# VH-VL binders against q0atu2: the designs that were tried, part 306

Target 1, 119 residues: q0atu2
Amino acid sequence: MLDKKARIRTSREYRNVFEKGKRLSGRFLIIYYVENALDNNRFGFITNKKIGMAVIRNRIKRQLRAIVREYQGQVKNKHDIVLVARAGIGKSSFEGMEKDYIAIMKKAGLFARNANKID
Key: E = the ipSAE of ESMFold2; O = the ipSAE of OpenDDE; V2 = 0.75 times the mean of E and O plus 0.25 times the DockQ between their complexes.

## First folded at step 14 (VH-VL)

Design yh5 (framework fv_ivicentamab_arm2; at its last look DockQ between E and O 0.82; V2 from the best seeds 0.81)
Fold by ESMFold2, look of step 14:
Structure yh5 (fold): chain C 119 residues (1-119), chain A 117 residues (1-117), chain B 110 residues (1-110)
Amino acid sequence: as target 1 above (119 residues)
Amino acid sequence: EVQLVESGGGLVQPGGSLRLSCAASGFTVSDNYMNWVRQAPGKGLEWVSIIYRRGSTEYADWAKGRFTISRDNSKNTLYLQMNSLRAEDTAVYYCAREEWYYYFDYWGQGTLVTVSS
Amino acid sequence: AYDMTQSPSTLSASVGDRVTITCQASQSIDSWLAWYQQKPGKAPKLLIHDASSLESGVPSRFKGSGSGTEFTLTISSLQPDDFATYYCQQWDDYSGEAYTFGGGTKVEIK
C-alpha cells in the first residue's frame, strides 16, 4: 500500500499533472509526469469503465499499486506521476503490467541512474 | 557468448504433438522475458508465446489451449509443448530473448516443424 | 489488434545504392518499433530498437527514423552483405497477442 504522502488525492493535483506534465504511452499504460515542489514522489491511478466490470477494475488497481510500491525506491524524487490504464489492460497479467511499467518508466528517464534492481 | 539452440522439430501428422526445446547459454533464462516466434515457409514472422521472469505466460489467440510455453531453470531451457497440430502450424520455430522491452535481441537458429499427412 | 504495413514488399538495388524501407502502424506506437534483418536459412537479427537506436555491432550505414505511425529504415550505401529481408515489429495491446511484425521487405540484387 502506498503511504498517504505518496498519493495524488485532489482533482486539482490530477489536473496539474495532466495539464503541465509529459505523456508517454506503452502497451497497457499511459503515464503523465511532472516535477513537483515536494521532497518525494506522488502517484495517482486512473481506471475507467472501458476496462471492464468493477471486480476487474479493482484487481487492476490493486496490481498497479503493488507494482508501483515494489519499484518506488528506484524512482527519481520530486515527481507527480499518474498511471492511466489503457482499455486492453484487462486482458493482461500482473507480469505484463509490471513489464510495461518498467519499460515506460525507463523510457521516460524516471528511474534513478544508480538503480540496479530493474533490468 | 549468448546462444539459443532449438531442437525437437520434425514431421508429424495432423492432430499430433511435439515438444520443442531451447537450450540457452551465456545468460539465465529465468532472468529474462523469453519468447517463441514462428515463420511459415515463404511467409513472415508471427509471435507465438512469452514466458515472463516470474513465470506468467501469454499466447497468441490461435495458440491458446494447444500450445504451452514453459521452462526448466535447472537446465536453463525453454520449452514449447504443441498439441493438436494442424497443417497451418508448419513453420520454423524460433526462441528469442527480449532485453529492450518489446524487442528480441537474440534468436536461436530455429527448428522446423512440418505437419503433414 | 495493431496492423503493420511494410513497403515495398520487394526492391531491387545495386551495391552502393541508398535504400529506404517504410513501415506504417495502424495506430500510434510512439517510438516502440524494431527493425530486423533476415538472410535465407538464418534467424532474424535485431538491427534497431526504439525506432532509431542501433544495436551493438550493427554498421552505421543503417539508420532508423520516425515516430507515431510512420517509420523508415535507410541503408546509406548498400553492401553485398545487406541483401536480405527486413522486418519491422511493434507491441500489440489486444487479443492477448504481444507483438506484430510487418510483412517484410526483400532487398534483392538488381
Scores: ipSAE 0.732, ipTM 0.879, lowest interface PAE 0.9, mean pLDDT 89
Fold by OpenDDE, look of step 14:
Structure yh5 (fold): chain C 119 residues (1-119), chain A 117 residues (1-117), chain B 110 residues (1-110)
Amino acid sequence: as target 1 above (119 residues)
Amino acid sequence: EVQLVESGGGLVQPGGSLRLSCAASGFTVSDNYMNWVRQAPGKGLEWVSIIYRRGSTEYADWAKGRFTISRDNSKNTLYLQMNSLRAEDTAVYYCAREEWYYYFDYWGQGTLVTVSS
Amino acid sequence: AYDMTQSPSTLSASVGDRVTITCQASQSIDSWLAWYQQKPGKAPKLLIHDASSLESGVPSRFKGSGSGTEFTLTISSLQPDDFATYYCQQWDDYSGEAYTFGGGTKVEIK
């Protein structure tokens, strides 16, 4: 699990990302990202009811957290990043989500230059 | 140099089966997302299937249950097993490489599959 | 299902002409749009990805533009080698297909 300090936890923190951050949509995800004044990245996850039942939403959230953890060390530091799951994500495989995350993060320029597991 | 070479196409009767191959060189198939795309004579392009780097697969709704995408890492080759073929499956079948960004940067020359009685 | 409307289906032009092909998506796809060129009996060739990024080796007369739902491929000065069929392509998140292609635009000699 992500460390507490690596999590966006408050409504104010989420609002800040949505209001001041950039937005980029992928096949299954939308990311909002903005620079923060910290020495670490923070991640937020949103899975709304249009995706499906709570059990589905929780599964997806667990999968997204796993993906974020796996690539966390390769993300440029000092960013708040919110992942919003799109409606079609319920039909996606884990690898489909992973591919989408990588594609979006690369397109956003959020991976560090020394990230060698991506390319 | 990246190269994709399809083979296995030919004439087959309705209800028949056929397995297509795509031999890759210049890159490792298992390290990339590989796709099959087909094109009926005089028609547009239609996505068929994808195999992900870790081996998960995805199919067009019309292909589910009849088509199977797979690969042999030792041969660096992509496959498409086609069963219960129909006349509307007549097309040139292309294998195409996808790296990250949801586009196909390399294509094979294609192999023609004709389904006819 | 994602709709991808490509227009026109056929375009007659002369060498030296400025040619514009349009691709319209039913929903915003940001810049996740690619363009391909296909000549008779040949495989599609990637021209542009990410809406405006020219693939290596593609002449500068090809230009991709647009974002969201409206995209265009422009050939500033049509050359003899450019007579072909062009396709746009995007991902699909809902139709059950991973990718959707436009219907194609055949650029032929006037």
Scores: ipSAE 0.890, ipTM 0.943, lowest interface PAE 0.5, mean pLDDT 94
ESMFold2 (binder alone), look of step 14: mean pLDDT 90; pTM 0.929

Design yh6 (framework fv_ivicentamab_arm2; at its last look DockQ between E and O 0.69; V2 from the best seeds 0.80)
Fold by OpenDDE, look of step 14:
Structure yh6 (fold): chain C 119 residues (1-119), chain A 117 residues (1-117), chain B 110 residues (1-110)
Amino acid sequence: as target 1 above (119 residues)
Amino acid sequence: EVQLVESGGGLVQPGGSLRLSCAASGFTVSDNYMNWVRQAPGKGLEWVSIIYRRGSTEYADWAKGRFTISRDNSKNTLYLQMNSLRAEDTAVYYCAREEWLYYFDYWGQGTLVTVSS
Amino acid sequence: AYDMTQSPSTLSASVGDRVTITCQASQSIDSWLAWYQQKPGKAPKLLIHDASSLESGVPSRFKGSGSGTEFTLTISSLQPDDFATYYCQQWDDYSGEAYTFGGGTKVEIK
């Protein structure tokens, strides 16, 4: 799992991202992102009940965390980023989620320029 | 130079099978998202299937169970296996490359599949 | 399900005319919209991606605009080479298909 310091944990932190951040929607994900005053990125994950049962939501969260971890080193620093799962994500494959994450992050300009894995 | 060349199209009877090929050059198929898109005569474009970089696949609802997308990395070639073909499957079938952002930047010339008794 | 409406289906115009084609999505897709040009007997050609980004080699008379649910392709001054059918395209999160195309707009000589 992500390090404790790499996680958005408080309601206040989430609220700050939603109120001050930018929003971008993909096929399966919505991301909210805003610059922070830290030296590291923080990630938050939201899976609503409309996605499905708890077992499904937990699976999706696990998958999204795996994706974020894999590409974490390539994301521009000093950002708070919240991933909100859209209703249709329950039918998506892991690669579908990964593709969506990459596409959204690229479109948002959140990948570092030296991210050779993506470019 | 990026190039996609479809082949394998032809005339087939209803209920028959056909396998289409898409030979790629100028890029590695397994490093990209590859799609099949078809177009019935005088009609619009219709997405058929995608194969992801890691090998997962996705299909249009109408294609599930009858169509199979695959690739041969050693040949840098994309395939579409079509079974239980119907008259409404008559179309030009295109292979199309997708890099990252949900659009198709390169297309083949297409191959015509005609399903008729 | 058809989540995108393209209009008009057919457009008659003359060389030099300003041409406008519209695509309307049933829900917001931000700027995830591409435009293609297709001539008879040929494969579609990418013109614009991300709603407004012109593909390399495409003449500047082509312009894509819009965001959310309303998108427009504009040809500022129609040239003889521009008579063709145009399609918009987006991802699909509802119909069970990964992608959806507009119905197409045939731009023909008046």
Scores: ipSAE 0.887, ipTM 0.942, lowest interface PAE 0.5, mean pLDDT 94
Fold by ESMFold2, look of step 14:
Structure yh6 (fold): chain C 119 residues (1-119), chain A 117 residues (1-117), chain B 110 residues (1-110)
Amino acid sequence: as target 1 above (119 residues)
Amino acid sequence: EVQLVESGGGLVQPGGSLRLSCAASGFTVSDNYMNWVRQAPGKGLEWVSIIYRRGSTEYADWAKGRFTISRDNSKNTLYLQMNSLRAEDTAVYYCAREEWLYYFDYWGQGTLVTVSS
Amino acid sequence: AYDMTQSPSTLSASVGDRVTITCQASQSIDSWLAWYQQKPGKAPKLLIHDASSLESGVPSRFKGSGSGTEFTLTISSLQPDDFATYYCQQWDDYSGEAYTFGGGTKVEIK
């Protein structure tokens, strides 16, 4: 249930995260993250053309949204988080992306306890 | 305590098959990312395969089509089925747990596979 | 595809020496690097994860540092138990290999 209020929507919102946020790169993903002034988290997703054809990029976005949705209850609130797909993500599987997301979010200190489990 | 015990190694002719087992205790195999890593005599370490928590698998290119990683959750045991074995597959095979993600925090003692006429 | 070069390949040292082993990644891996110790006839043992985080039970004379592409393992005062081969390791996004290990550094007594 990654609904409209949990999405980064505007160029201004994306620019704020890229300009003011911290950056952490993993195997398949890069995250940019910054504290926001809301009571909730917001997520953005970026895939570029070098990842592959549009059908591949759309599949990646769907899978990343599903992963984020699955773990969203374990993410510390008040953050804007942009997930940027790395060029190599086209070679990944759903579980490869999921593992990378968990690893990055733990390393960034954005998960509350027990975020490693599949829920 | 966490323990990993490999078994099933031995001498096999080229073209033959072996099934390696890794019995785990002190943790649940299916809750973890489990890997096989090998080491040819006198050589370095080489990643072979991973099985993810949900059961997806990845293989080194040279292993694809010949090796199959699997697990039996009721026995808490990881497996590596090795087919069409070649002399260059001669190595000690380790199973390894990936608790710190992307790192192998626990290794078994290894089991030796020798592929020779 | 990621390459991982480890140097030196062999190092001779005495008990009490300070030794430094280097790993170079071909592309940035942030701080996603592990160091392992392997004694002859034994399985590898994780020493350090996340480039600098010491695994529980590993002596404090071991220190990992670096980020990006260049990483070091330093042993501040070499002990008899430290004569072993050391490997670094990273994830790899190249098709066909999920992880790559450095070629190893054998630390020998002399």
Scores: ipSAE 0.775, ipTM 0.894, lowest interface PAE 0.7, mean pLDDT 90
ESMFold2 (binder alone), look of step 14: mean pLDDT 90; pTM 0.927

Design yh7 (framework fv_ivicentamab_arm2; at its last look DockQ between E and O 0.63; V2 from the best seeds 0.79)
Fold by ESMFold2, look of step 14:
Structure yh7 (fold): chain C 119 residues (1-119), chain A 117 residues (1-117), chain B 110 residues (1-110)
Amino acid sequence: as target 1 above (119 residues)
Amino acid sequence: EVQLVESGGGLVQPGGSLRLSCAASGFTVSDNYMNWVRQAPGKGLEWVSIIYRRGSTEYADWAKGRFTISRDNSKNTLYLQMNSLRAEDTAVYYCAREEDYYYFDYWGQGTLVTVSS
Amino acid sequence: AYDMTQSPSTLSASVGDRVTITCQASQSIDSWLAWYQQKPGKAPKLLIHDASSLESGVPSRFKGSGSGTEFTLTISSLQPDDFATYYCQQWDDYSGEAYTFGGGTKVEIK
């Protein structure tokens, strides 16, 4: 898995997602997402100081990266996706964040669906 | 066919304990988000607790320390252990299956818990 | 309390009437809102999720709408089977509670 290739890295890349992408808010997360011109997806993560101290924010980023990594095979390709942690996320468990990510990604139409059942 | 059947309700004195059960059929409890929701007589619905697919739990603040949600996967059964019961805990207790979009698609019939001297 | 504001609390109506029930959230919840119907002595039954998505087997006279903080359940032509109490429900991230319900709207025979 190419971790560096799957990152949004520059301010320009982030700005493009925020300005031209769609926004969807869940219980703990907000996602912004837009099609890109690549063969792969890229992910960005934002945690504000209002969430807590740096230790807390770093823990949340690591947990979100783990969640994204687990489900990355289900995500439709060619998207830049920025996950913004909401203030209440500090009270969430790993599974609370995971559930919210699944919900948001399904609602955004970003999970690929299996072609099951052909008549 | 999805079915949820609660049991274990009854009359209990203040300070007592009860364990509620919710037997599930037509789906696997551990593959789903399972919740308890209660309703005091003549009152509205109040969320109590969730157990996530991997076994993490979350509780309403008023339930923390007194109530414990759990499951037994070999019996496909959800539980609510209620300790230090009070009169205000008198309610019908429902188990409910939750879908990804934060809503409850299947509910049991409920079991009545009455806390009274 | 941090539950949803649901109105009216009681509504008297006749068969054939158009009925409107509203819920207001204290914060924007996008479209993460569900509606339930409950008859006396029975468990709640899911009618609508995601503000406007009808559950399988729910009559098309039920319509949900709204986004953000204001939501509406409309019954376009009330039927005898529709006299019940209706609840809205959201996720909540305050004070450790995962979900909150509206106070309910009892729809009863005029």
Scores: ipSAE 0.807, ipTM 0.904, lowest interface PAE 0.7, mean pLDDT 89
Fold by OpenDDE, look of step 14:
Structure yh7 (fold): chain C 119 residues (1-119), chain A 117 residues (1-117), chain B 110 residues (1-110)
Amino acid sequence: as target 1 above (119 residues)
Amino acid sequence: EVQLVESGGGLVQPGGSLRLSCAASGFTVSDNYMNWVRQAPGKGLEWVSIIYRRGSTEYADWAKGRFTISRDNSKNTLYLQMNSLRAEDTAVYYCAREEDYYYFDYWGQGTLVTVSS
Amino acid sequence: AYDMTQSPSTLSASVGDRVTITCQASQSIDSWLAWYQQKPGKAPKLLIHDASSLESGVPSRFKGSGSGTEFTLTISSLQPDDFATYYCQQWDDYSGEAYTFGGGTKVEIK
């Protein structure tokens, strides 16, 4: 799991991201992102019931957290970022999610364009 | 210079099998997302399959069970194994590189596959 | 597959004409849209990605615009080398296919 200080935890924090942040959609993910006043990034994860049963939603959330952790050091600092899983993500492979995350984060300017997978 | 060269196309009978190759140069296949896209004579473009950097694969619904995408890293070559071929599979098959952002920046010249009795 | 409606299917024009091709997506794809040019017997060539980013080496007379569900490829002044078939392309998140292409637009000489 992500460090406690790297997590969006309160409804107020989520609302702030949705109301003041920018939105960008990918194949499997929607990200909402806004600058924060901290020295670190914070991540939030949303998996709606339309994705599938609880076991599926939990799997997706676990996979997304793994992806975020892996690339955490490559994300520009001082951002609150919420990942919303889209309906089709339930049928996606881990690498499909990873590809989408990388692409959408690069397009948003949160992930350096020259950044690639960690070997 | 980036280059993709397809080979292995030809005439095959219905129910037959064929393996296509795509030799890549100027970049490492395993560091990119590689795709197969086909085009029936006089028709549009149709995505077939993708192999991800870590080796996972994805197929169009119509291709599942009959087509297999793979690669040989030592040869820097992409493959498409086609089984149980049908007349409607007749097409030029292209290999295409996808580095980022869901578009294909480099394509091979294509190889023609004709399925006919 | 998601619908990607490309129009027109065929376009007759003369050298020097302003040409406009449109693609309409069934859902918002933000700016995840690419344009390709294909000449007879040749592979597709990437022209524009991310809706408006011109690929290296592509003439400035080509312009991509739009976002969400409506996209346009414009050739400001058609040249002899531009007679070809053009395709738009997006990702697909629902049909089980990773990518969807438009039906194509054949730009032919009037």
Scores: ipSAE 0.892, ipTM 0.945, lowest interface PAE 0.5, mean pLDDT 94
ESMFold2 (binder alone), look of step 14: mean pLDDT 90; pTM 0.929

Design yh8 (framework fv_ivicentamab_arm2; at its last look DockQ between E and O 0.57; V2 from the best seeds 0.76)
Fold by ESMFold2, look of step 14:
Structure yh8 (fold): chain C 119 residues (1-119), chain A 117 residues (1-117), chain B 110 residues (1-110)
Amino acid sequence: as target 1 above (119 residues)
Amino acid sequence: EVQLVESGGGLVQPGGSLRLSCAASGFTVSDNYMNWVRQAPGKGLEWVSIIYRRGSTEYADWAKGRFTISRDNSKNTLYLQMNSLRAEDTAVYYCAREEEWYYFDYWGQGTLVTVSS
Amino acid sequence: AYDMTQSPSTLSASVGDRVTITCQASQSIDSWLAWYQQKPGKAPKLLIHDASSLESGVPSRFKGSGSGTEFTLTISSLQPDDFATYYCQQWDDYSGEAYTFGGGTKVEIK
């Protein structure tokens, strides 16, 4: 679970990210991200009814929060980041979502994954 | 040096089964996203299946229920169990390593599966 | 599901020609597009990922470009080693396949 201070909570906070942030699309996720004036990151999660029934949407939201928490230490501080689930995410596995998150966060420059060149 | 070597191809009757192997060296299979991709003679490339780093799997719709991707981490080897084989499954089967960015950076040389009576 | 159209299917060219191959996605895939080269009897070889990022060891005459729905592979001066079949590849929305390849473009000697 993300701490209360690490959550985007209000409509105003979400609008700020959508209006002023950068956008990057992956296979299952779209992220919007913008620097904030805090000392920490904040995350928001959006799922809508086109993805599926409430049980499916709740599972996806729970899985995305778990993924974000697992990689939170690698995320550059002072960012508000909104994850928007794409329609196809309802059929994805946890690992499909995780792979997509890693890809889009790395491409956005929000965390760098060190490559093992010897591999 | 990264290397992928497929084996286990051959002639099999329709309705039969076959298990393909892909021996990997120069990297750890379980640290990577491993895929099977096939190519029918004279045709294009077609994705078959992926196994993720933690062991989750995805399959092309036509493969679901007939094919099973798996791995043996102690042998650093990827497998494709193929059941209920049909003539249209005749192809060269490649194993391929996928990086985080949705592309296949290393491919084996493939193993031919021929399904005929 | 995402559809991927590659054109032309076959292309005849001479050594030294500038060759252009296109792939078109039915829906935006940002820049998540890879290009492969395949010679007869050989496995595919990665040339370009992320639409325009040239793989190490790939000759600089190969150039990828595009984003969104239309992508181009250009060979600025065709060499004898470049007569091969080229494939583009993208992710899919997981409604049938995780990845799709274009139908291929065979580059032949004119």
Scores: ipSAE 0.761, ipTM 0.890, lowest interface PAE 0.9, mean pLDDT 90
Fold by OpenDDE, look of step 14:
Structure yh8 (fold): chain C 119 residues (1-119), chain A 117 residues (1-117), chain B 110 residues (1-110)
Amino acid sequence: as target 1 above (119 residues)
Amino acid sequence: EVQLVESGGGLVQPGGSLRLSCAASGFTVSDNYMNWVRQAPGKGLEWVSIIYRRGSTEYADWAKGRFTISRDNSKNTLYLQMNSLRAEDTAVYYCAREEEWYYFDYWGQGTLVTVSS
Amino acid sequence: AYDMTQSPSTLSASVGDRVTITCQASQSIDSWLAWYQQKPGKAPKLLIHDASSLESGVPSRFKGSGSGTEFTLTISSLQPDDFATYYCQQWDDYSGEAYTFGGGTKVEIK
């Protein structure tokens, strides 16, 4: 999966993103993002019980991590980004999640201008 | 120039089937999110279905099981297979392009489907 | 639309009038809202996307504003070519549909 250095791991790190970061909502995702003092991006993932059973939540997390990995090289550096899965994501296809991620990240200005879907 | 041209509409009896086509030019269908949207006579717009770039599909709850969205990349054409048609399915059916921002920037002229005995 | 209300349904106005159409979402959608214009017998035409971004070729008298749950389309000075039906549109995560349209607003001659 994501390298350890690319992960938000502590409660304090999450709190910092929620308190100081910007928020943007999509169809299936909410992202919180804030600039960090590092040379790399860090990602966090939140799936609450409203999404469904643990097996569903774990599937969603796995899918979101896959999406983040795929587009990691296109994201502007020096950001902490938390992805919060919305309730309806459990019914979404992988492509639906991917579409939402791309749309939100572009709207937030976190993708490079020439960033596009990997074919 | 981007262009979408729907065809295949017509009169069909209840329970019948019909396949609509949407010929696209000026862009590649498989590189975009393609949608069907319908409009009953004198009524508002209603989303029907979407096909994603990699081929996944999504349908309105009322369309599931009866409608099938597909495409032929070699023909750059979008399709809507409609089965078990009902009177309430009577509408102008539009194909609409979505690039990636949850809105439709190009629409076809629409094709009328009339379901009547 | 279950989670989006467009008002008014009909609006009578004269050339030169300032016209305002409103869409209200049941939950915050940030700026994920588009406006369309439709004339009789024609396909909808995109006017505004992302709440306030004017589509290329659309006259500057059209203005989109708002964020969150309240959105407005304003025509600063109504022209003869503007008599039509207008629709707002958003994504949908609740109704089982990917997208939801407002009920429409018919702008007609007073």
Scores: ipSAE 0.889, ipTM 0.944, lowest interface PAE 0.5, mean pLDDT 94
ESMFold2 (binder alone), look of step 14: mean pLDDT 90; pTM 0.929

